VHH binders against q9usu1r752to985. Designs and how they scored, part 5

Target 1, 234 residues: q9usu1r752to985
Amino acid sequence: TPEEFASQMTLLEFDYLKQIPSREWIFRSWVSRDSRSAVRNYINFSNCFTYWIINCILEKKNTKARTAVISFFIQTAYKCLSLQNFSTLMSIVSALNSAPIYRLHAAYKLVKAEDIICLSGLREIVETKKNFSTYRALLRKAELPCVPFLGVILSDLTFIDEGNPDVLDSSPHLLSFNKRHRLADVVADVCRFQSSSYEMQSNTDLQSYILHRCRFVNQDLSYLFDKSLSLEPR

## First folded at step 11 (VHH)

Design s2
Fold by OpenDDE, look of step 16:
Structure s2 (fold): chain B 234 residues (1-234), chain A 123 residues (1-123)
Amino acid sequence: as target 1 above (234 residues)
Amino acid sequence: QVQLVESGGGMVQPGGSLRLSCAASGFTFSNYAMSWVRRAPGKGPEWVSRISSSGGRTYYADSVKGRFTISRDNAKNTLYLQMNSLKPEDTALYYCAKDRYDFWSGQTEFDYWGQGTQVTVSS
């Protein structure tokens, strides 16, 4: 069910979140693309998962079957929202917004009106307009436990790092405490999220299945777009 | 673990030709678009060419269009770059890169690079 799937994805992604050590934020280990980086591992999983969704839709042989999968993930995304799992939500909506999937008009036409309305709301949440203003607003109101979308966090960290000198302009021998405090605040927020826990029962078989299947999907949007064209020609 | 190993580089005269190869392992090669990227001395990385996972689509930087040809053999997990009519400005370290669109950043990235193979074009 969408609910069960959302629950397991929430637990899975929360584990990825919890595995990120504080030192990684300090050293920005993900920038070097080190495979040992917990953040990089999380990014890799999230992207694989998004591609997996795209593949799941495109591998179906007929419009009705594609519609069913699309509907499933719309409902799953909605359940993720209720669990305050914004990371999985972002991944699902990203898949549905991707060029290969977004263009499937015949499939979307068969989606229930309620799910279409739901999808519209979900799309609004993940919009990048005004620097993710809607998402940020929801996150500010979120109670623990919560799985934030780390893409925004990483963007904020990058912005702070690149937009502020490490030392004071007036005194190059002095460290910028302002920059340090800003970075520390973001890290503190992440630590707060990591300190919580979900109460749902873990299904390790399903989680393992998802992890395994994600590794073997096509991750070329150009290819996937062509496949989409073959399924629903222009 | 992902591994990309470039080969085929060397020194050639202007107007000469080289064929680069990249042996890929540690991932399902046929599921990913691949690119060649080069770095000239004192310059940043420059994207050279890209090929889709199936090989059906190819892309080239303007600086190499008409001269370079990217191809792949998925059965052999190998990426190729045929370089013709080489110029001194083509001198660089050439990298094989695994392409991925990153949904977090909304942009195409290279999540893995090889160690590179040196191409030197000089009279």
Scores: ipSAE 0.895, ipTM 0.953, lowest interface PAE 0.4, mean pLDDT 94
Fold by ESMFold2, look of step 11:
Structure s2 (fold): chain B 234 residues (1-234), chain A 123 residues (1-123)
Amino acid sequence: as target 1 above (234 residues)
Amino acid sequence: QVQLVESGGGMVQPGGSLRLSCAASGFTFSNYAMSWVRRAPGKGPEWVSRISSSGGRTYYADSVKGRFTISRDNAKNTLYLQMNSLKPEDTALYYCAKDRYDFWSGQTEFDYWGQGTQVTVSS
């Protein structure tokens, strides 16, 4: 069911979030291609999951079957919103907004109106305009437990590093002091999310299935777009 | 774990040819687009070419169009770069890369790199 799938994805993503040690935020360990970076592992899982959704939809040869998969993931994303799991929500909407899937107009035409309205609201949350302003507003109001979308946090950390360079020519004590304060603010925010817990019961069989299957799907958007064209020609 | 092993580099004179190979293991090769990336001495990485997971689409940097041909053999888990009409500016370490559009960054990212094979074009 969408509800159980959303609950188990929330537990999976929360485990990834809690495993990230604070040093990775400070040293930005994910940029060094370290295979043991917890952030890199989480990014990889999240991308694999997003591609898995795309593959699940495109493997259905029948338009009605593709509609059923799309509807399942819309309902799953809506449940993720109620669980305050913004990470899985972002992954699902990103998959549905991807070029291979967004263009499946025949399949979308068969989706119930209430699910289409729901998807429209979810798409508003994912929009990148004004630096994810809708998402950030919603996250600010969220209570714990919550799984934030780390992509925004990583982008913020990159902006702080690139926008606040360590330079000798400027007042280095003041610039370094300001950079450390801004970094500390972001780290404190992510630590707030890491410090809570979800109470849902774990389903290890479903979690293991998700983790295993998402690694073995095609992860080439150009190929997936061509497959989409074969299923619903222009 | 993921491994990418490049080979086929060497020294050639301007106008010469080389064929680079990349042996892939530790992942399902046919599920990913693959790229060649090069790093000239003292320079940052420069994307050279990409091939889709099936081999049906190929892409080239303007500097190599018409001279280089990317190909792959999914049965052998091998990526190739045929380099013709080589120029001194092609001198670099050539890496194969497993790449993927990254939904978090919104850009194509090179997920893993090989160790590289040296190509030197000099008289």
Scores: ipSAE 0.701, ipTM 0.863, lowest interface PAE 1.0, mean pLDDT 87

## First folded at step 12 (VHH)

Design r3
Fold by ESMFold2, look of step 16:
Structure r3 (fold): chain B 234 residues (1-234), chain A 123 residues (1-123)
Amino acid sequence: as target 1 above (234 residues)
Amino acid sequence: QVQLVESGGGMVQPGGSLRLSCAASEFTFSNYAMSWVRRAPGKGPEWVSGISSSGGRTYYADSVKGRFTISRDNAKNTLYLQMNSLKPEDTALYYCARDRYDFWSGQTEFDYWGQGTQVTVSS
């Protein structure tokens, strides 16, 4: 079911989040080519999952079957929102917005109206407009437990490290203090999310299935787009 | 873990030809698009050519278009770059890279690289 799938994805993503040591935020370990990084592992899992959704939809032979998979993931994303799992929510909407899937107008036409309305609302959350303003507003109001979308956090850390005023710098120690304070604020927020727990029961069989299947899917959007064209020609 | 091993580099005169190979292991090669990237002395990385997971689509930087041909053999887990009409400006360390559109960053990333193979074009 969507509800069970969302619960188990939330537990999986939360496990990835909890494994990230604080040093990775400071040293940006996911950027280093030769470092083993918990952040890099999480990014890889999240991308594998997103591609898995795309592959699940495109492997279905007929339009009704593809519609059923799309509807399943809309409902799963909605449940993820209620669980405050913004990471899985972002992955699902990214898959549904990807060029191979977004163009499946015949399949989307068969999706029931309430799911389409739901998807429209979910799409507003993931919009990048005004630096993810809708998402950031929701995150500020969120209670624990919560799985934030780390992509925004990683972008913020990069901006803090690289974005310094150069013409108005009359006091290097003031810039260093401000930079450390902003970094500390971001890291403190992440640590708060890492410190909580979800009460849901683990289903190790389903979690293992997801992890195993995600690893072995095609991760080439151009190939997947060509497959999409064969299923619903222009 | 993913391994990419380049070979086939060497010294060649201007106008000559060279064929690079990249052996891939520890992942399902046919599930990924691949690229060749080069780094000339004192310069940053420059994308050279790319190929889709099936081999059905190929892409080239303008600087190499018409002279270089990318190909792959998914049965042998091998990526190739045929380089013809070589110029001194092609001198660089050539890497094969696995690429993937990254949904977090919103752009194509090279998530794994080889150690590179040196190509030197001089008189």
Scores: ipSAE 0.714, ipTM 0.864, lowest interface PAE 0.9, mean pLDDT 88
Fold by OpenDDE, look of step 16:
Structure r3 (fold): chain B 234 residues (1-234), chain A 123 residues (1-123)
Amino acid sequence: as target 1 above (234 residues)
Amino acid sequence: QVQLVESGGGMVQPGGSLRLSCAASEFTFSNYAMSWVRRAPGKGPEWVSGISSSGGRTYYADSVKGRFTISRDNAKNTLYLQMNSLKPEDTALYYCARDRYDFWSGQTEFDYWGQGTQVTVSS
């Protein structure tokens, strides 16, 4: 069910979140593309998962079957929202907004009106307009436990790092405490999210299945787009 | 872990030809678009060419269009770059890279790189 799937994805992604050590934020280990980076591992999983969704939709042989999968993930995304799992929500909506999937008009036409309305709301949440203003607003109101979308956090960290000198312009021998405080605040927020826990029962078989399947999906949007064209020609 | 190993580089005279190879391992090669990127001394990385996962689409930088040909053999997990009519300005370390659209950043990135193979074009 969408609910069960959302629950397991929430637990899975929360585990990825918890595995990120504080030192990684300080050293920005993900920038070096080090395979040892917990953040990089999380990014890789999230992208694989998004591609997996795209593949799951495109592998279906008929419009009705594609519609069913689309509907499933719309409902799953909605359940993720209720669990305050914004990371999985972002991944699902990203898949549905991707060029290969977004263009499937015949499939979307068969989606229930309620799910279409739901999808519209979900799309609004994940919009990048005004620097993710809607998402940020929801996150500020979120109670623990919560799985934030780390893409925004990483963007903020990058902004802080690139937008602020490590040392004071007026005194190059002095460290910028402002930059340090800003970084510390972001890290503190992440730590707060990591300090919570979900109460749902873990299904390790399903989680393992998802992890395994994600590794073997096509991750070429151009290819996937062509496949989409073959399924629903222009 | 993902591995990309370039080979085929060397020194050639202007107008000469080279064929680069990239051996991929530890991932499903046929599921990823691949690119060649080069870095000349004192310069930043420059994208050279790209190829879709199936090989059906190929792309080239303007600087190499008509001279270079990218191809792949998915059965052999190998990426190729045929370089013809080489010029001194083609001198660089050539990397093969795995392409991926990153949904977090909303942009295409090269998530894995090889160690590179040196190409030197000199008279």
Scores: ipSAE 0.913, ipTM 0.956, lowest interface PAE 0.4, mean pLDDT 94

Design r6
Fold by OpenDDE, look of step 16:
Structure r6 (fold): chain B 234 residues (1-234), chain A 123 residues (1-123)
Amino acid sequence: as target 1 above (234 residues)
Amino acid sequence: QVQLVESGGGMVQPGGSLRLSCAASGFTFDNYAMSWVRRAPGKGPEWVSGISSSGGRTYYADSVKGRFTISRDNAKNTLYLQMNSLKPEDTALYYCARDRYDFWSGQTEFDYWGQGTQVTVSS
């Protein structure tokens, strides 16, 4: 069910979140693309998962079957929202907004009106306009436990790092405490998210299945777009 | 683990030809678009060419269009770059890179790189 799937994805992604040590934020270990980076591992999984969704839809043999999968993930995304799992929500909506999937007019036409309305709302949440203003507003109101979308966090860290000198302009020998405090605030927020837990029961079989399947999906949007064209020609 | 190993580089005269190869391992090769990227001395990385996972689509930088040809053999997990009519400006370390669109950043990235193979074009 969408609910169960959302629950397991929430637990899975929360585990990824918890595995990120504070030192990684300070040293920005993900920038070096080190495979040992917990953040990089999370990014890789999230992208694989998004591609997995795209593949799942495009692998279906007919419009009705594609519609069913699309509907499933719309409902799953909605359940993720209720669990305050914004990371999985972002992944699902990203998949549905991707060029290969977004263009499937025939499939979307068969989606129930209520799910279309739901999807519209979800799309608004994940919009990048005004620097993710809607998402940020929801996150500020979120109670623990919560799985934030780390893409925004990483963007903020990058902004802090690139927008602020490491040393004071007036005194090059002095470190910028302002920059340090800003970084510390972001790290503190992440730590807060890591400090809680979800109460749902873990289904390790389903989680393992998802992890395994994600590793072997096509991750070429150009290819996937062509496949989409073959399924629903222009 | 993902591994990309370039080969085929060397020194050639202007107008000469080289064929680069990249042996891929540690992942399902035919599930990923691949690219060649080069880095000349004192310059940043420059994208050279890309190819879709199936090989159906190919892309080239303007600087190499008409001279370079990218191809792949998915059965052999190998990426190729045929370089013809080489110029001194083509002198660089050539990298094989795996392409991926990153949904977090909304950008195409090269998530894995090889160690590179040196191409030197000189009289």
Scores: ipSAE 0.912, ipTM 0.956, lowest interface PAE 0.4, mean pLDDT 94
Fold by OpenDDE, look of step 12:
Structure r6 (fold): chain B 234 residues (1-234), chain A 123 residues (1-123)
Amino acid sequence: as target 1 above (234 residues)
Amino acid sequence: QVQLVESGGGMVQPGGSLRLSCAASGFTFDNYAMSWVRRAPGKGPEWVSGISSSGGRTYYADSVKGRFTISRDNAKNTLYLQMNSLKPEDTALYYCARDRYDFWSGQTEFDYWGQGTQVTVSS
């Protein structure tokens, strides 16, 4: 069910979040693209999952079957929202907004009106306009436990790093405490999220299944787009 | 773990040819687009060529179009770059890279690189 799927994805992604050590934020280990980076591992999983959704839809034999999968993930994303799992929500909506899937008009026409309305709302939440203002507002109101979308956090960290000198312009021998405080605040927020826990029961079989399936999906959007064209020609 | 190992580099005279190879392991090779990127001394990385996961689509930088040919053998998990009519300006360290669209950043990136193989074009 969408509910169970959302629950397990939430637990799975929350584990990825918890595995990120504080030192990684300090040293920005993900910048070097070190495969040992927990942040990189999370990014890789999330992308694989998004591609998995795309592949799941495109592998269906007919329009009705594709519609069913699309509907499933719309409902799943909605459940993720209720769990304050913004990471999985973002991944699902990203898949549905991707060029290969977004263009499937025949499939979307068969989606129930309620699901279409739901999808519209979800799309608004993940909208990048105004620097994720809707998402940020929701996150500020979120109670623990919560799985934030780390893409925004990483963007903020990059902004702080690039937008602020390490030393004071007036005194090059002095470190910028302002920059340090800003970075520390972001890290503190992440640590706060990591300190919580979800109450749902873990289904390791389902989680393992998802992890396994994600490993073997095509991650070439050009290829997937061509496949989409073959299913629903222009 | 993902590994990309380049080979086939060397020194060649202007107008000469080289064929680079990249051995891929640690992932399903035919599920990813691949690219060649080069770095000349004192310069930043420059994208050279790309190929789709199936090999059906190829792309080239204007600087190498008509001279270089990218190909892949998915059965051998190997990426190739045939370089003809080489010029001194082609001197660089050549990297094999795995392409990926990152949904977090909304950008295409090279998420894995090899160590590179040196190509030197000199008379």
Scores: ipSAE 0.911, ipTM 0.955, lowest interface PAE 0.4, mean pLDDT 94
Fold by ESMFold2, look of step 12:
Structure r6 (fold): chain B 234 residues (1-234), chain A 123 residues (1-123)
Amino acid sequence: as target 1 above (234 residues)
Amino acid sequence: QVQLVESGGGMVQPGGSLRLSCAASGFTFDNYAMSWVRRAPGKGPEWVSGISSSGGRTYYADSVKGRFTISRDNAKNTLYLQMNSLKPEDTALYYCARDRYDFWSGQTEFDYWGQGTQVTVSS
């Protein structure tokens, strides 16, 4: 079910989040090709999962079957919102907004109206306008436990690191202090999310299934777009 | 572990030809698009050519169109770049790179590439 799938994805994503040691934020460990970067491992899992959704939809040979998969993931994303799992929510909406999937108008036309309305609301949350303003507002109100979307946090850390040496103030010691203070604020936010737990029961078989399936799918959007064209011609 | 190993570089006179190879291991090769990227002396990386996971689509930088041909053999896990009509401007270290659109960054990333193979075009 969507509910069970959302619960197990939440536990999986939370485990990835909890594995990240604070030193990775300071040294930006995800930038190197270091196989021991917990952030890099999490990014890879999240991308694999997003591609897996796209592949699940496109492997269905008729429109009704594709509609059923789309509806399943809309309902899963809605449950993720109620669990405050913004990371899985972002992955699902990204897959549904991807060029190969967004263009499946015949499949979307068969989706129930209630699910379409739900998807419209979910799309607003992930919208990048005004630096993810809707998402950031929801995150500020979120209770624990919560899985934030780390992509926004990583973007913030890159901005802090790259954007501060050349200000008009000419106060080098204040700039260095300000940079460290802002970094500490971001790290404190992440630590807050890492410090809680979800009470849901683990289903190790389902989690292992997800992890296994995600790594063996096509991850070429141009190929996937061509497949989409063959299924629903322009 | 993902590994990309380039070969086939060398020294060639202007107008000459070279064929580069890239041996891929540690991943399902036919699930990924691939690219060639080059770094000329004292310059940053420049994308040269790309190919879809099936080999059905090929892409070229304007500077190499008509002279370079990218191809792949998915049965041998190998990427190729045939370089004809070479110019001194083509002198660079050539890298084989694995492509993936990264949904977190919103752009295509080269998540793995090798150590490169040197191509030198001079008299």
Scores: ipSAE 0.724, ipTM 0.862, lowest interface PAE 0.8, mean pLDDT 87
Fold by OpenDDE, fold request of step 17:
Structure r6 (fold): chain B 234 residues (1-234), chain A 123 residues (1-123)
Amino acid sequence: as target 1 above (234 residues)
Amino acid sequence: QVQLVESGGGMVQPGGSLRLSCAASGFTFDNYAMSWVRRAPGKGPEWVSGISSSGGRTYYADSVKGRFTISRDNAKNTLYLQMNSLKPEDTALYYCARDRYDFWSGQTEFDYWGQGTQVTVSS
């Protein structure tokens, strides 16, 4: 069910979140593409998951089957929202907004009206406009437990790092405490999220299945787009 | 782990030809688009050519169009770059790179690179 799938994805992504040590934020380990970076591992998983969704839809042999999968993930994304799992929500909506999937008009026409309305709301939440203003507003109101979308956090960290000098211009020997405090605030927020816990029961079989399937999916949007064209020609 | 190993570089006279190869391992090769990128002395990296996962689509920088041909053999997990009519300005370290669209950043990235193979075009 969408509810069960959302629950398991929430637990899975929360585990990825909890595995990120504070030192990675300080040293920005993801920038150097260190294979040992927990942040990089999380990024890789989330992308693989997004591609997996795209592949799942495109592997279906007929429009009705594609519609069913699309509907499933719309409902799953909605359940993720209720769990305050914005990371999985972002991944699902990204898949549905991707060029290969977004263009499947025949499939979307068969989606229930209620799911279409739901999808519209979800799309609004994940919009990048105004620097993710809707998402940020929801995150500020979120109670623990919560899985934030780390893409925004990473962007903020980059902005702080690049937009502020490490030392004071007036005194090159003095560190910028303002920069340090800003970075510390972001890290503190992440640590707060990491300190929480979900009460749902873990289904390791389903989680393992998802992890395994994600490893072997096509991750070429050009190829996936061509596949989409073959399923629903222009 | 993901590995990309380039070969086939060398020194050649202007107008000459070279064929570069890139051996890929540690991932499902036919699930990823691949690219060649080069770095000339004193210059930044320059994208040269790209190929889709199936090989159905190929792309070239304007500087190499009509002279270079990118191809792949998915059965051998190998990427190729046939370079004809080489010019001195083609002198560079050539890298094989794996392409992926990153949904977090909203950009296409080269998430893995090889060590490169040196191509020198001089009289």
Scores: ipSAE 0.913, ipTM 0.957, lowest interface PAE 0.4, mean pLDDT 94
Fold by ESMFold2, fold request of step 17:
Structure r6 (fold): chain B 234 residues (1-234), chain A 123 residues (1-123)
Amino acid sequence: as target 1 above (234 residues)
Amino acid sequence: QVQLVESGGGMVQPGGSLRLSCAASGFTFDNYAMSWVRRAPGKGPEWVSGISSSGGRTYYADSVKGRFTISRDNAKNTLYLQMNSLKPEDTALYYCARDRYDFWSGQTEFDYWGQGTQVTVSS
């Protein structure tokens, strides 16, 4: 079910979030090719999951079956919103917005009107307009527990490092203070999200199923687009 | 454990040929696009060539078009690069890399690399 799937994805993603030690934020450990940081592991899982959704839709041989899978994930994403799991929400919408899936107009025409309206609202949340302004506004109002979309946090940390040269206006001590202060603000936000817990009970079988299945799907977006063309040529 | 092992490098005269191989293990090879990337002495990585998961599409950097041919054998989990008409500027450590479009960054990333095989073009 969408509800159980959303609950177990929330627990999975929250475990990934909690496992990230503070040193990774400070040293940006995910940038090094030599380390398999907790952040890199989480990014890899999130991408595998996004590709898994795309493959689940494209493996169905008829339009009604593809519609059913699309509807399932719309409903799952809506439940993720209610759980304040923005990470799984972003993954699902990214899959549905991907070129192979977005173009499946015949399948989308069969989706119930209420689910289409729901998807439109979810798409507004994840839009990149004004540096994710809608998402950021929702995140500021969110109570704990919450799984934020880490991609925005990582982008912020990169911007702080690259966008704050050590010497501006010949005041290097002020630049170092500003950089440290901004970094501390972002890290404090992450630590706040890491400090809570969800009450749902773990379903180890479903979590293991998700983790296993995600690794064994095609992860070549150009191939998946070609498959999409074969299923709906227009 | 994902492993990519390159072989077939060596020293060759300008105008010569080499064939690089990359043995892949620890993942489902035919689920991924693959690339060759090189690092010349004192320079950063440079993408050379790419191939789709099925082998149906191939891509080349302008600097190697017409001289290099990428291919794959999914039954043998092996990626190849045939390099003809080699030039001194092709001297580099050549890496086999696994491609994936990254939904977080919005760009294609190379998430696993081999240790590389040295190609040296000198007279």
Scores: ipSAE 0.724, ipTM 0.857, lowest interface PAE 0.9, mean pLDDT 88

